# VHH binders against L-Ala-D/L-amino acid epimerase, part 41

Target 1, 347 residues: L-Ala-D/L-amino acid epimerase, of Pedosphaera parvula (b9xek4)
Amino acid sequence: MQIKFWPQDLKLAHTWTIASSVTSGSDVTSVGIVQLTDRDGTVGLGEAAPARRYNESTPGSLDFIAKVDATKLSFDNIEASMKYVESLASGQFAAKSAINVALLDGAARKAGKPIYDLLGLGFRNNHHVTSFSIGIDKADVIRKKVLAAEQYPVLKLKVGAADDKANLAALREAAPQKWVRVDANEGWKTKEHALEMIEWLAQDKFIQYIEQPMPADSNPKDIAWLKARSPLPLFGDESYHTAKDVDHCAECYHGVNVKLCKTGGISNAYEALQVARKAGLKTMIGCMIETSILISAAAHLAELCDYLDIDGNLLTTNDPYLGVTAEKGLLSFASAPEKLGLRVRAK
Short names: E, the ipSAE of ESMFold2; O, the ipSAE of OpenDDE; V2, 0.75 times the mean of E and O plus 0.25 times the DockQ between their complexes.

## First folded at step 18 (VHH; framework vhh_8fcz_2)

Design y7 (from x5 with S101T; at its last look DockQ between E and O 0.09; V2 from the best seeds 0.00; counts 0 for: pae O 10.2 > 2, placed apart)
Fold by ESMFold2, look of step 18:
Structure y7 (fold): chain B 347 residues (1-347), chain A 121 residues (1-121)
Amino acid sequence: as target 1 above (347 residues)
Amino acid sequence: QVQLVESGGGLVQPGGSLRLSCAASGFTFSKYSMYWVRQPPGKGLEWVSGISGSGGWTIYADSVEGRFTIIRDNDKKMVYLQMTSLKTEDTAVYYCAKGRTEWREFVFDYEGQGTQVTVSS
């Protein structure tokens, strides 16, 4: 098997007002792309979107991928291929995700199926909705971003800073009845402050849930204390890395956020979602800033999810791939030009 | 197969009252939030109210809060909308809708034909 890999810069999108004041695409982040080709000419694509929060980087992911002996990989035996890849290092979940996704893309193409059918899940077009993210910023910037995002029926508001109340007020000025999912990203440091903020949020009639209110490494007793008192569902994000975290998260949260680059790919994300569901947890799948490769990979798991937050490519201006679409936030493969595997093609 | 059957609509004068009913079948009723949505003449759908699977929370659109009450009976698999102080703006076809979890939802399924409410002098 042949392996090729390269870094890909992604340019973060800006509001139309900000673009008139600053150069478009000046903020960039980097992902790693993997391409596997077998002797039959079948190609599989994968992507690594590492996060500093988990002590990973794009250079580190590419260094790991460079150590992989492609002769030990096969589209016909993903389990053995991943056993080999796992044996090379602990961690490296973004890099392992790139290889696992590429292996599944190729295997599904050889089987004549999209990945969601290979997994026995199917996919209902225009049934699954992604939220669209509004980051922490000045109130006037938040208003402009919310107005520009009117097509999306659900927004994700990032909080965890001193001005959270003003930021929600700015959102509500622009969109009085828009459904909102809140992500604190570990920003509320004590259980008492977290509860105060959650009770305030519960007074807003259109908040669905709260992601990761407290640091993942908080005393579990404090997180469970918060869960028991919360008027809104709580989701573990940073707390749910792989299926091994399920017992902790079942005690501390009502649901969990699975990401391909936390689990090491579709195979482990499938397990993490199934294990969470068996434990009675609500599930969602999320993303980093990613191309359509990882966004489409995540969408193949949508039938196992209660919620989706896979807007990573919509936050960029230069996604080099075509795959799942999110017109008005509704996920669909109906117009994807590729019919098999990931259902992804280069532009 | 999910089925939702709405009834109880009719013609009323402003200030009047009606009680809408929705009979549900084909799913574990108590595990899902339930909603009322409406479609005014010549306009799109708008959300009216919602209730959790257990009945532990209710929410209302600002335009109906204080006038409408959503109620569920999990034994009978029924959801109701008690409407009072009706206004001409309340004229619409009313649909019952099923959530996808027991918590607050933006996405819900509506399968029925709806029931017409007309508020006119």
Scores: ipSAE 0.112, ipTM 0.577, lowest interface PAE 5.8, mean pLDDT 90
Fold by OpenDDE, look of step 18:
Structure y7 (fold): chain B 347 residues (1-347), chain A 121 residues (1-121)
Amino acid sequence: as target 1 above (347 residues)
Amino acid sequence: QVQLVESGGGLVQPGGSLRLSCAASGFTFSKYSMYWVRQPPGKGLEWVSGISGSGGWTIYADSVEGRFTIIRDNDKKMVYLQMTSLKTEDTAVYYCAKGRTEWREFVFDYEGQGTQVTVSS
């Protein structure tokens, strides 16, 4: 096995701001691309989309990958490969995700299957709907963003800032009847404040749920308190990293947001989704700003999800890969250039 | 112990009005959303209206939107449903319920015997 890894800059269509990164509005973000090549020429692609929220970075991910002994990786033994990779460090979930995704891609290709079939999940084209995210901005810009997103039937509005009410109003002006998901990204610091905001939001009949209203390190009793009183479903995002968090989240939330970059890849995300379902939680799969590699990777798990928010590639102008499509928010592999593995190809 | 006692039901003609009342006890009333649900003859339970703990928001089923109004008095631990422009299809046993959110659809904890509302000419 050979490993190649390189950074990829992604240009955002709009300035991106969330509650947890109010000071970090940027038009450019970076990801890491991983390519594994077997002796027989089989190639697997993966991607690391590290999040600053979790103290990960593209350079850090690259450094981690550089330490991986490629000779210990095999498409024929993903479990052993990942055991080795996980032993190298306790963190670096984004980098580990890249390796895992690449391993699954290679394995699936060898098996002559797309990953969703390798996993026994299948995939229904034009069944799954992804939301389109609207980042925090001034109200007039929110309006423009919403209008630009006309084709998407479901929006996700980022909140947790001072102008949340104005932003929602602007959104509704531009889209009076669209379903809206709200993501606070830990922006509401107290349970009382969170409840107040949620009660306000609940007046809008087209709000579906709230993601991570409070900081992940909040007292679980406070979050449970909020859950009991919330008129809207609450989804844990920053509070749900892996399957190990299921007990906590079952107590505190109605659903959970799973991300490959949090779990460490498709394998762990699969587990995280399954245990959540078993625990009675609703499931959604999310993303970071990512190329079609990770977006497609996430899409392979769509059948395990009640909700999907995998729009990371749609928010960029220079995605270098082709994979799953989301025309009008409907996910489809029908036009994917590759039939096997991730079903992703470089442009 | 949670106790909910409904009252105010009766027989009315189409287009008439009724006001339902619910007395709540056994829990911190102001901290919970309250709901009205109903069971029409031969049908399952359906939600009608809800109000937040603080009274800051209200919600209504499409079938009653614009005709029904839910209000609460936290000092008296009461929740009310003002029904206007009543229709024959509004005929049901109405229950007061303590609400909790599991999903976008609410779960209703009702303990009372309900109050019969009959709309007939």
Scores: ipSAE 0.007, ipTM 0.228, lowest interface PAE 10.2, mean pLDDT 91
ESMFold2 (binder alone), look of step 18: mean pLDDT 84; pTM 0.862

Design y8 (from y1 with G53D; at its last look DockQ between E and O 0.01; V2 from the best seeds 0.00; counts 0 for: pae E 16.4 > 2, off the site)
Fold by ESMFold2, look of step 18:
Structure y8 (fold): chain B 347 residues (1-347), chain A 121 residues (1-121)
Amino acid sequence: as target 1 above (347 residues)
Amino acid sequence: QVQLVESGGGLVQPGGSLRLSCAASGFTFSKYSMYWVRQPPGKGLEWVSGISDSGGWTIYADSVEGRFTIIRDNDKKMVYLQMTSLKTEDTAVYYCAKGRSEWREFPFDYEGQGTQVTVSS
């Protein structure tokens, strides 16, 4: 097998406010792209979208990928291939995701199937909705962003800071009845403060759930205390890395957010979703800032999810791939130019 | 203190060749990926090429692949960029850059003054 990899810069969409320093370093983030090619010429694509929160970076992910011996990878044996890749280092989940996704893309192409059929899940076009993220900003900017996002039936609002009430008020001025999912990103440091904020959010009537209200390293008894009293569903994001976290999250949360770059790819994300469902947890799949490669990869798992937050490519201006679409927030592969594997091709 | 000193730039005609050099000091050179980035006149920085700590992989921007070659010498703490088939759009200040483990405003660290490459007919 042959392996090719490279960095891909992604340009974030600007707010309507004037950027004082629009430079390549101020509004750019990067991902790593992986291409595997077997002897038959079958190509599999993958992507690494590392996050600073987990001490990963694109250069670090590419350094790991460079150490992979491609002769030990095979589209015909993904389990053995990933056992080898896992043996090279602990961690490195974004890089491992890139390799696992590329392996599944190639394997599914050789099987004559899209990945969702290879997994036995199927995919219902225009059934699954993704949220769309509204960036934090001043009230006037939030109102304009919300009006510009009218087509999306569900918005994601970041909370966990001093301005939470003002930010929600600004959103409600522009969209009094829009469904909102909130993400506190570990921002409420005590269970008492978290409960106060959650009870305030519940008065809004249009809040669907709250992601990661408290730090992941909080005392589990405090998180369970909060769960027992919360009028809104709580989802573990930073707390749910792999299927091994399921018992902790079942005790502390009502649902979990799975991300391909936390689990190390589709194979582990599939397991993480299945064990969460068996444990009675609601499931969602989320993303980082990503191209259509990873966004489409996540969409192949949509039938295992109660909710989706896979808008990472919609937050960029230069996604170089075509795959799953999200017109009006509704996920579809109907217009995808590729019929097999990830259902992704370069523009 | 990290220091990267670029040299080898100059004025060259289209189709010509140049070899850029980068002398590195102030860090454990053999532990880091190294990159070349460039700044064309009136534009922001763009990445050109990268090489792993051991030289086990190399990568190139599409605009230079097949024309540029990155190499390193860990014993001498040097990175080189061999440029051939130069085009007027390759005109830029070229910087050597150290890879970083964490992204910020720009995913590469560069500290040098750069070296000017001017391709004109």
Scores: ipSAE 0.000, ipTM 0.201, lowest interface PAE 16.4, mean pLDDT 87
Fold by OpenDDE, look of step 18:
Structure y8 (fold): chain B 347 residues (1-347), chain A 121 residues (1-121)
Amino acid sequence: as target 1 above (347 residues)
Amino acid sequence: QVQLVESGGGLVQPGGSLRLSCAASGFTFSKYSMYWVRQPPGKGLEWVSGISDSGGWTIYADSVEGRFTIIRDNDKKMVYLQMTSLKTEDTAVYYCAKGRSEWREFPFDYEGQGTQVTVSS
């Protein structure tokens, strides 16, 4: 096995701001691309999209990947490969995700299957709908963003800032009847404030649910208190990293948001989703700003999800890969250039 | 297999009323939100109304709000749409649709043949 890796700059279509991170004006974000090549020429692609919220970075991810001995990786033994990779360091979930995704891509290709079939999940084209995220901004910019997102039937509005009410109003002016999901990204610091905001949001009949209203390090009793009183379903995002968090989240939330970059790849995300379902939680799969590599990777798990928010590639103008499509928000592999593995190809 | 059977459609004059019914089977009815959707002539499918698993919330399209009422009976596995003050623009094939959860959501699945509602003077 050989490993190649490099950074990829992604240009954002719009400035991106969430409650937990003020991305100071940068219209560019970076990801790490990983390519594994077997002796027989089989190629697997992966991607690291680290989040600052978890103290990860693209340079850090690449540094970690640089330490990986590719000779210890095999498409024929993903479990052993990942055991090795996980032994190199704690954390580095984004980097580990890149390796895991690449391994599964290669393995699936060798098996002559797309990953969703390798996993026994299948995939229904034009069945799954992804939301399109609207980042925090001024009201006039929110209107423009919403209008630009006309094709998407479901929006996810970022909140947790001072102008939440104005932003929702702006959204409604531009889209009076669209379904909207709300993501606070830990923006509401107290259970009382969170409840107040949620009760306000619930007055909008088209609001579906709230993601991570309070900080992940909040007292679980407070979050449970909020859950019991919330008129809308609550989804844990920052509170749900892996399957190990299921007990906590079962107590505190109605559903959970799973991300490949949080779990460490498709394998762990698969487990995280399954465990959540068994615990009675609703499941959602999310993303970061990512190329079609990770977006497609996430889409392979769509059948395990009640909700999807895998729009990271749609928020960029220079995605260098082709994979799953989301025309009008409907996910489809029908036009994917590859039939096997991730079903992703470089442009 | 999910089965949804719509009934109650017909010809009515503007200002009239109709009550649509949907019989559901093949799934745990009480765990899913239910919806009515319609397809006007020459137009695409549009949602009309929704109701939560327990009936705790209802939702209506702006075009029908105040005129239509959605109700469900979980014991009978039935969903109803009471339509009043009908307008010519309400003419469509109406379908019952199953949600994918108990909560507010989009999209939803419909399997039935629908029932024709025609509003004409």
Scores: ipSAE 0.035, ipTM 0.469, lowest interface PAE 3.0, mean pLDDT 92
ESMFold2 (binder alone), look of step 18: mean pLDDT 82; pTM 0.840

## First folded at step 20 (VHH; framework vhh_8fcz_2)

Design z1 (from y1 with G56D; at its last look DockQ between E and O 0.78; V2 from the best seeds 0.00; counts 0 for: pae E 2.03 > 2)
Fold by OpenDDE, look of step 20:
Structure z1 (fold): chain B 347 residues (1-347), chain A 121 residues (1-121)
Amino acid sequence: as target 1 above (347 residues)
Amino acid sequence: QVQLVESGGGLVQPGGSLRLSCAASGFTFSKYSMYWVRQPPGKGLEWVSGISGSGDWTIYADSVEGRFTIIRDNDKKMVYLQMTSLKTEDTAVYYCAKGRSEWREFPFDYEGQGTQVTVSS
């Protein structure tokens, strides 16, 4: 096995700002691309999209990847490969995700299957709907963003800032009856404040649910208190990283948001989704600002998800890959030029 | 297996009324929100109305608000759409759709054949 890796700059269509992240205000973000090549010429692609919220970075991810001995990786033994990779360091979930995704891509290609078939999940084209995220901004910019997102039937509005009410109003002016998901990104610090905000939001009949209203390190009793009183379902994001968090989230949330950059790849995301479902939680899969590599990777797990928010590639203008499409928010692999593995091809 | 069977469609004059029915089976009915969606001729699928699993909330598209009423009977596993003051633009194939949860959502998942509603003079 050979490993190649490099940074990829992604240009944002709009400035991206969330309540808890410093990535706000930049029009460019970077990811790490990983390419594994087997002796027989089989190629697997992966991507590291680190989150600052978890103290990860693209340079850090690439440094981690640089330490990986490619000779210890195999498409024929993903589990052993990942045990090795995981032993190199704690954390580095984005980097680990890149390796895991690449391994599964290669393995699936060798098997002559797309990953969703390799996993036994299948994939229904034009069945799964992804939301389109609207980042925090001034009201006039929110209007422009919403209008630009006209084709998408479901929006996700980022909140947790001072102008939340103005932003929602602006959204509604531009989209009077679109379904909206709300992501607070830990923006509400007290259970009382969170409840107040949720009750306000609930007055809008098109609000679906609330993601991570309170900080993940909040007292679980407080979050449970909020859950019991919330008129809207609550989804844990920052509170749910892997399957290990299922008990905590079962107490505190109605559903959970799974991301490959949190789980360390498709394998662990698969587990995280399954465990959550078994626990009675609703499931969604999210993303970071990513290329079609990771967006497609996430899409392979769509059948395990009640909700999807995998729009990271749609928020960029220079995605260098072709994979799953989301025309009008409907996910489809039908036009993907690659038929196997991730079903992703470089442009 | 989820099964949804729509009925009650027909030809009606503008200003008339129709009541659509949907029989559901293959899932725990009360745990899921139910929706009516429609496809007008030459247009895409659009949602019409929704009701929570318990029936504690309902929602309507702006185009039908005040004219249509969605009701469910969890004992009978039925969902209904009472349509009044029908307009020519209400002409469509109407489908019953199952939600993914008891909560608010935009439905695209429907399995039935639909029922034709035609509003014409």
Scores: ipSAE 0.450, ipTM 0.792, lowest interface PAE 1.3, mean pLDDT 93
Fold by ESMFold2, look of step 20:
Structure z1 (fold): chain B 347 residues (1-347), chain A 121 residues (1-121)
Amino acid sequence: as target 1 above (347 residues)
Amino acid sequence: QVQLVESGGGLVQPGGSLRLSCAASGFTFSKYSMYWVRQPPGKGLEWVSGISGSGDWTIYADSVEGRFTIIRDNDKKMVYLQMTSLKTEDTAVYYCAKGRSEWREFPFDYEGQGTQVTVSS
């Protein structure tokens, strides 16, 4: 098998401002692309979207991929291929995601199926709704972003900063009855403060749920205390890395957010979603800033998800691939250019 | 198998009243929020009202607030929409929909054929 890999810069459509670390004038982020080609000429595409929160970077992901011996990979045996890749290092989940997704793309193409059929899930076009993200910003900018996002029936509002109340007020001025999912990104340090903020949010009748209210490293008894008292459902994001976290998250949350670059690809994300469902957790699938490769890869798992937040390519201006679409927030493969595999191709 | 069966629609004059019913089966009814949505002629779907699994949270679209009341009976697995002061703008096919949890949420799932409400003089 042959392997090619390269970095891809993605240009953000709107500048993100997150508390603590905004320093560069750059509105660009980077992902890694992987291309596998077998002897028959079958090609599989994958992508790594590493996050600094998990001590990963695009250069680090590409360095790991450079160490992979492509002669030990096969579209005909993904399990053995990934066993080899796992043996090279612990961690490196974004890089492993890129390889796993590429292997599944190629395997599904050789089987004459899209990945969702290879997994036995199917996919219902125009059934699955993604949220669309509104970042932390000044009230006037939030109002403009919300008006520009009118087509999306559900927004995701990032909170966890001192101006949360002003930001929600700006959103409600622009969209009084828009459904909103809230992501605190570990921003509320104590269970008492988190409960106060959640009770305030619950007064708004169109707030649906809250992601990761407290730090993932908080005392689990504090998170469980919060869960027992919360008037809104809580989702673990940073707390749910792989299926091994399921018992902890079942005690602490009502649901979990699975991401391909946390689990190390579709194979492990499939397991993480199924294990969470068997434990009685609601499930969602999320993303980073990503191209249509990873966004489409996540969409192939949509039938295992209660909710979706896979808007990473919609937040960019230069996604170089075509795949799943999200017109009016409705996910569809109906106009995807490829019928097999990921259902993705380069523009 | 999840089933939602709507009934109670009809032809009524402006200012009149109707009560829509939705019979639910195939799931633990009290663990799910329930909704009414409608599709006016030649237009897309719009939500009308919602109620949490316990009944302690309700919402109404601005166009129907004060005129419509959503009610659930968890023992009988029924959701109702009591409609009063009907206007010609209320003409639509009405569907009940099931949430994916007992809390307020979007999206919701419809399944039935709906029931036609026509408000005309």
Scores: ipSAE 0.555, ipTM 0.834, lowest interface PAE 2.0, mean pLDDT 92
ESMFold2 (binder alone), look of step 20: mean pLDDT 82; pTM 0.848

Design z2 (from y1 with F108L; at its last look DockQ between E and O 0.74; V2 from the best seeds 0.00; counts 0 for: pae O 3.4 > 2)
Fold by OpenDDE, look of step 20:
Structure z2 (fold): chain B 347 residues (1-347), chain A 121 residues (1-121)
Amino acid sequence: as target 1 above (347 residues)
Amino acid sequence: QVQLVESGGGLVQPGGSLRLSCAASGFTFSKYSMYWVRQPPGKGLEWVSGISGSGGWTIYADSVEGRFTIIRDNDKKMVYLQMTSLKTEDTAVYYCAKGRSEWREFPLDYEGQGTQVTVSS
């Protein structure tokens, strides 16, 4: 096995800001691309999209990947490969995700299957709908963003800032009857404040659910208190990283948001979704700002999800890969040029 | 297998009323939100109304708000749409749709053949 890896800059269509960001939004973000090539020439692609919230970075991810002995990786033994990779360091979930995704891509290609078939999940084209995220901004910019997102039937509005009400109003002005999901990204610090905000939001009949209203390190009793009183379902994001968090989230939330960059790849995301479902939780799969590599990777798990928010590639202007499409928010692999593995190809 | 059977459509004059019914089977009815959607001639599918699994909340498109009422009977596994003050623009094929949970949902699952509603003088 050979490993190649490099950074990829992604240009955002709009400035991106969320509640948990302590700095101003950025117009450019970077990811790490990983390419594994085995002896027979089979190629697997992966991607590291680290989150600052978890103290990960693209440079850090690439440094981690640089330490990986490619000779210890095999498409024929993903479990052993990942055991090795996981032994190199704690954390580094984005980097680990890149390796895992690449391994599964290669393995699936060798098997002559797309990953969703390799996993036994299948994939229904034009069945799954992804939301399109609207980052925090000034009201007039929110309006412009929403208008630009006209084709998408479901929006996710980032909140947890001072101008939440103005932003929702701006959204509604531009989209009077669209379904909206709300993501607070831990923006509401007290259970009382969170409840107040949620009750306000619930007055909008088109609001579907609230993601991570309170900080993940909040007292679980407080979050449970909020859950019991919330007129809208609550989804844990920052509170749900892997299957290990299922008990906590079962107590505190109605659903959970799974991300490959949190789980460390498709394998663990698969587990995280399954465990959540067994626990009676609703499931959604999310993303970071990512290329079609990770977005497609996530899409392979769509059949395990009640909701999808895998729009990371849609928020960029220079995605260098072709994979799953989301025309009008409907996910489809029908036009993907690659038929196997991730079903992703470089442009 | 999920089955939804719509009925109650017909021809009515503007200002008239109709009551649509949907019989549901093949799933735990009370655990899912239910919806009415419609497809006007030459137009795409649009949602009309929704109701939670328990009936705790209802939702209406702006175009029908105040005129239409959605009701469900969980014992009978029925969902109804009472339509009043009908307008010509309400002409469409109406479908019953199943949510994917008890919560507010999108997209919806359409399983029925629909029922034709025609509002004309």
Scores: ipSAE 0.046, ipTM 0.511, lowest interface PAE 3.4, mean pLDDT 92
Fold by ESMFold2, look of step 20:
Structure z2 (fold): chain B 347 residues (1-347), chain A 121 residues (1-121)
Amino acid sequence: as target 1 above (347 residues)
Amino acid sequence: QVQLVESGGGLVQPGGSLRLSCAASGFTFSKYSMYWVRQPPGKGLEWVSGISGSGGWTIYADSVEGRFTIIRDNDKKMVYLQMTSLKTEDTAVYYCAKGRSEWREFPLDYEGQGTQVTVSS
C-alpha cells in the first residue's frame, strides 16, 4: 500500500476565542491529510486535527505518520492494520484518526458502500442538525455574527470568560428566540461558580445544554455535586476521550461529546458512542476545525448521536473538499459528489 | 416503531378555538420532551410550542404566546395544543414532534401526516 501525507492550513472565516484556549483567535489552523492507495488503485482519505489541549500538534501527527510502514496496512483488514498502528506509540489520537478514517474510506469503497452502511447505521438526510459556533468577543461583534448566522436554527455560544453575561445578552438582543447550546470549555473553576453560571443560564428558556462546565481534572466529587444540582443537562467533552472514560462520565455528566481526534478514528468513536449509550448517557459528536474529510467522517456516525456539533469546516474559508452539507444547519449527503466511502472528493 | 398521530384540526373562524391532539406510541413517553411545529401554506416548518417530559417546562413562539397552551398526559401518552383567539396567520399543517431527551431542544423528529388547521372568515 502507498501512503502520502501533508499539512493543510485552514483559514478561519472569523477570529474567535474559547475559554480553554484564550490564544485561539489566529487566522489559520493546521491539519494533516493522509492518503492511502492500495494495489488496485483504491484511495482512502483521512485527516488529523490535533489539539494543543491534548498535547498534540500537526507536525507531531505527521512525524508519527511518517513512521508507519504502509506495507502493514490493508483495506481488507482494518483491525489488524490498527493493531499495528496502535503498537507504534500510545496517544497520537489525531494521527491514528487520520489512518483509521483513510482505511475505512478505502474499505467502504471496495465494498461498494458509504461508511454509514458499512457500519450498519444508515444516514437519514435532513434529520440531523449541527450547531453553528459563536465565539467569545465584544458585544457588537457577537450581535453581527448572530445576525449573519440567521440561517442556523441552533447556535453554540462559547462561554467561560469574564464577559459571559454580556455576550449572551448581545446574542439575545440580535436573536431573542434562537436555540442555543453552551460550551464553557472547562472555564468555571469551582463547583460553586459553575452552579451560579448554570442557574443564570437556566433562566433563558432557549438554552439547551452545557458542555464541560469545569476542568476535566477537577475532583470527580465536585463534578458529581454539580450534576446533582444542575437545572440543565451537562455534557463531558474534555472529560470523554475514549470509551475508557465512560464510568467517570456516567457519574459526572448527563451526556458525552465524542470527537474522532480524541478517540483515534471512526472505529473507536463507534465504540465510544455505543458504550456511552449502554451506560445511559446522551451522546453527541463534535469536531475541531476540520476539512470536509473529518466532518463527513463524523456525519457517518450521526445515527448513534442525539446531538451534533460538526461545523468545523463551516468556520473556514478554504475547505479543499466536498462532502456532507449543512444547508440551514441540516446535515445531508444528498448532493455529495462521491457515493461511496466517506462520500468526499477534492474540489 | 415511533408513531405520532395528530388530529383535531379543522376550519375555524378568526377568534375561534381548536384543540389538537397527538397520540404517541413506540417509546417511553415520559422520558422525552414533546413539541408542536407547523407548516404554513407555501412555507417551511416553524416551531410552535414545547413541553418537557414532566411538564415542568413549557415554551411558546412569540406569535402564539398567550393564545396557545401545550398540555401533556403521560398516562394516556397524549400531547395537546389548546388554541384560542385564532388568526388567519395560524393556518398551517400542525405536526407533533418528539424530543431526543427530557429537556428543551430544537425539535426535528416528526413522523405523522399532521392535522390541517384553516382559519378563514
Scores: ipSAE 0.668, ipTM 0.873, lowest interface PAE 1.5, mean pLDDT 92
ESMFold2 (binder alone), look of step 20: mean pLDDT 84; pTM 0.855

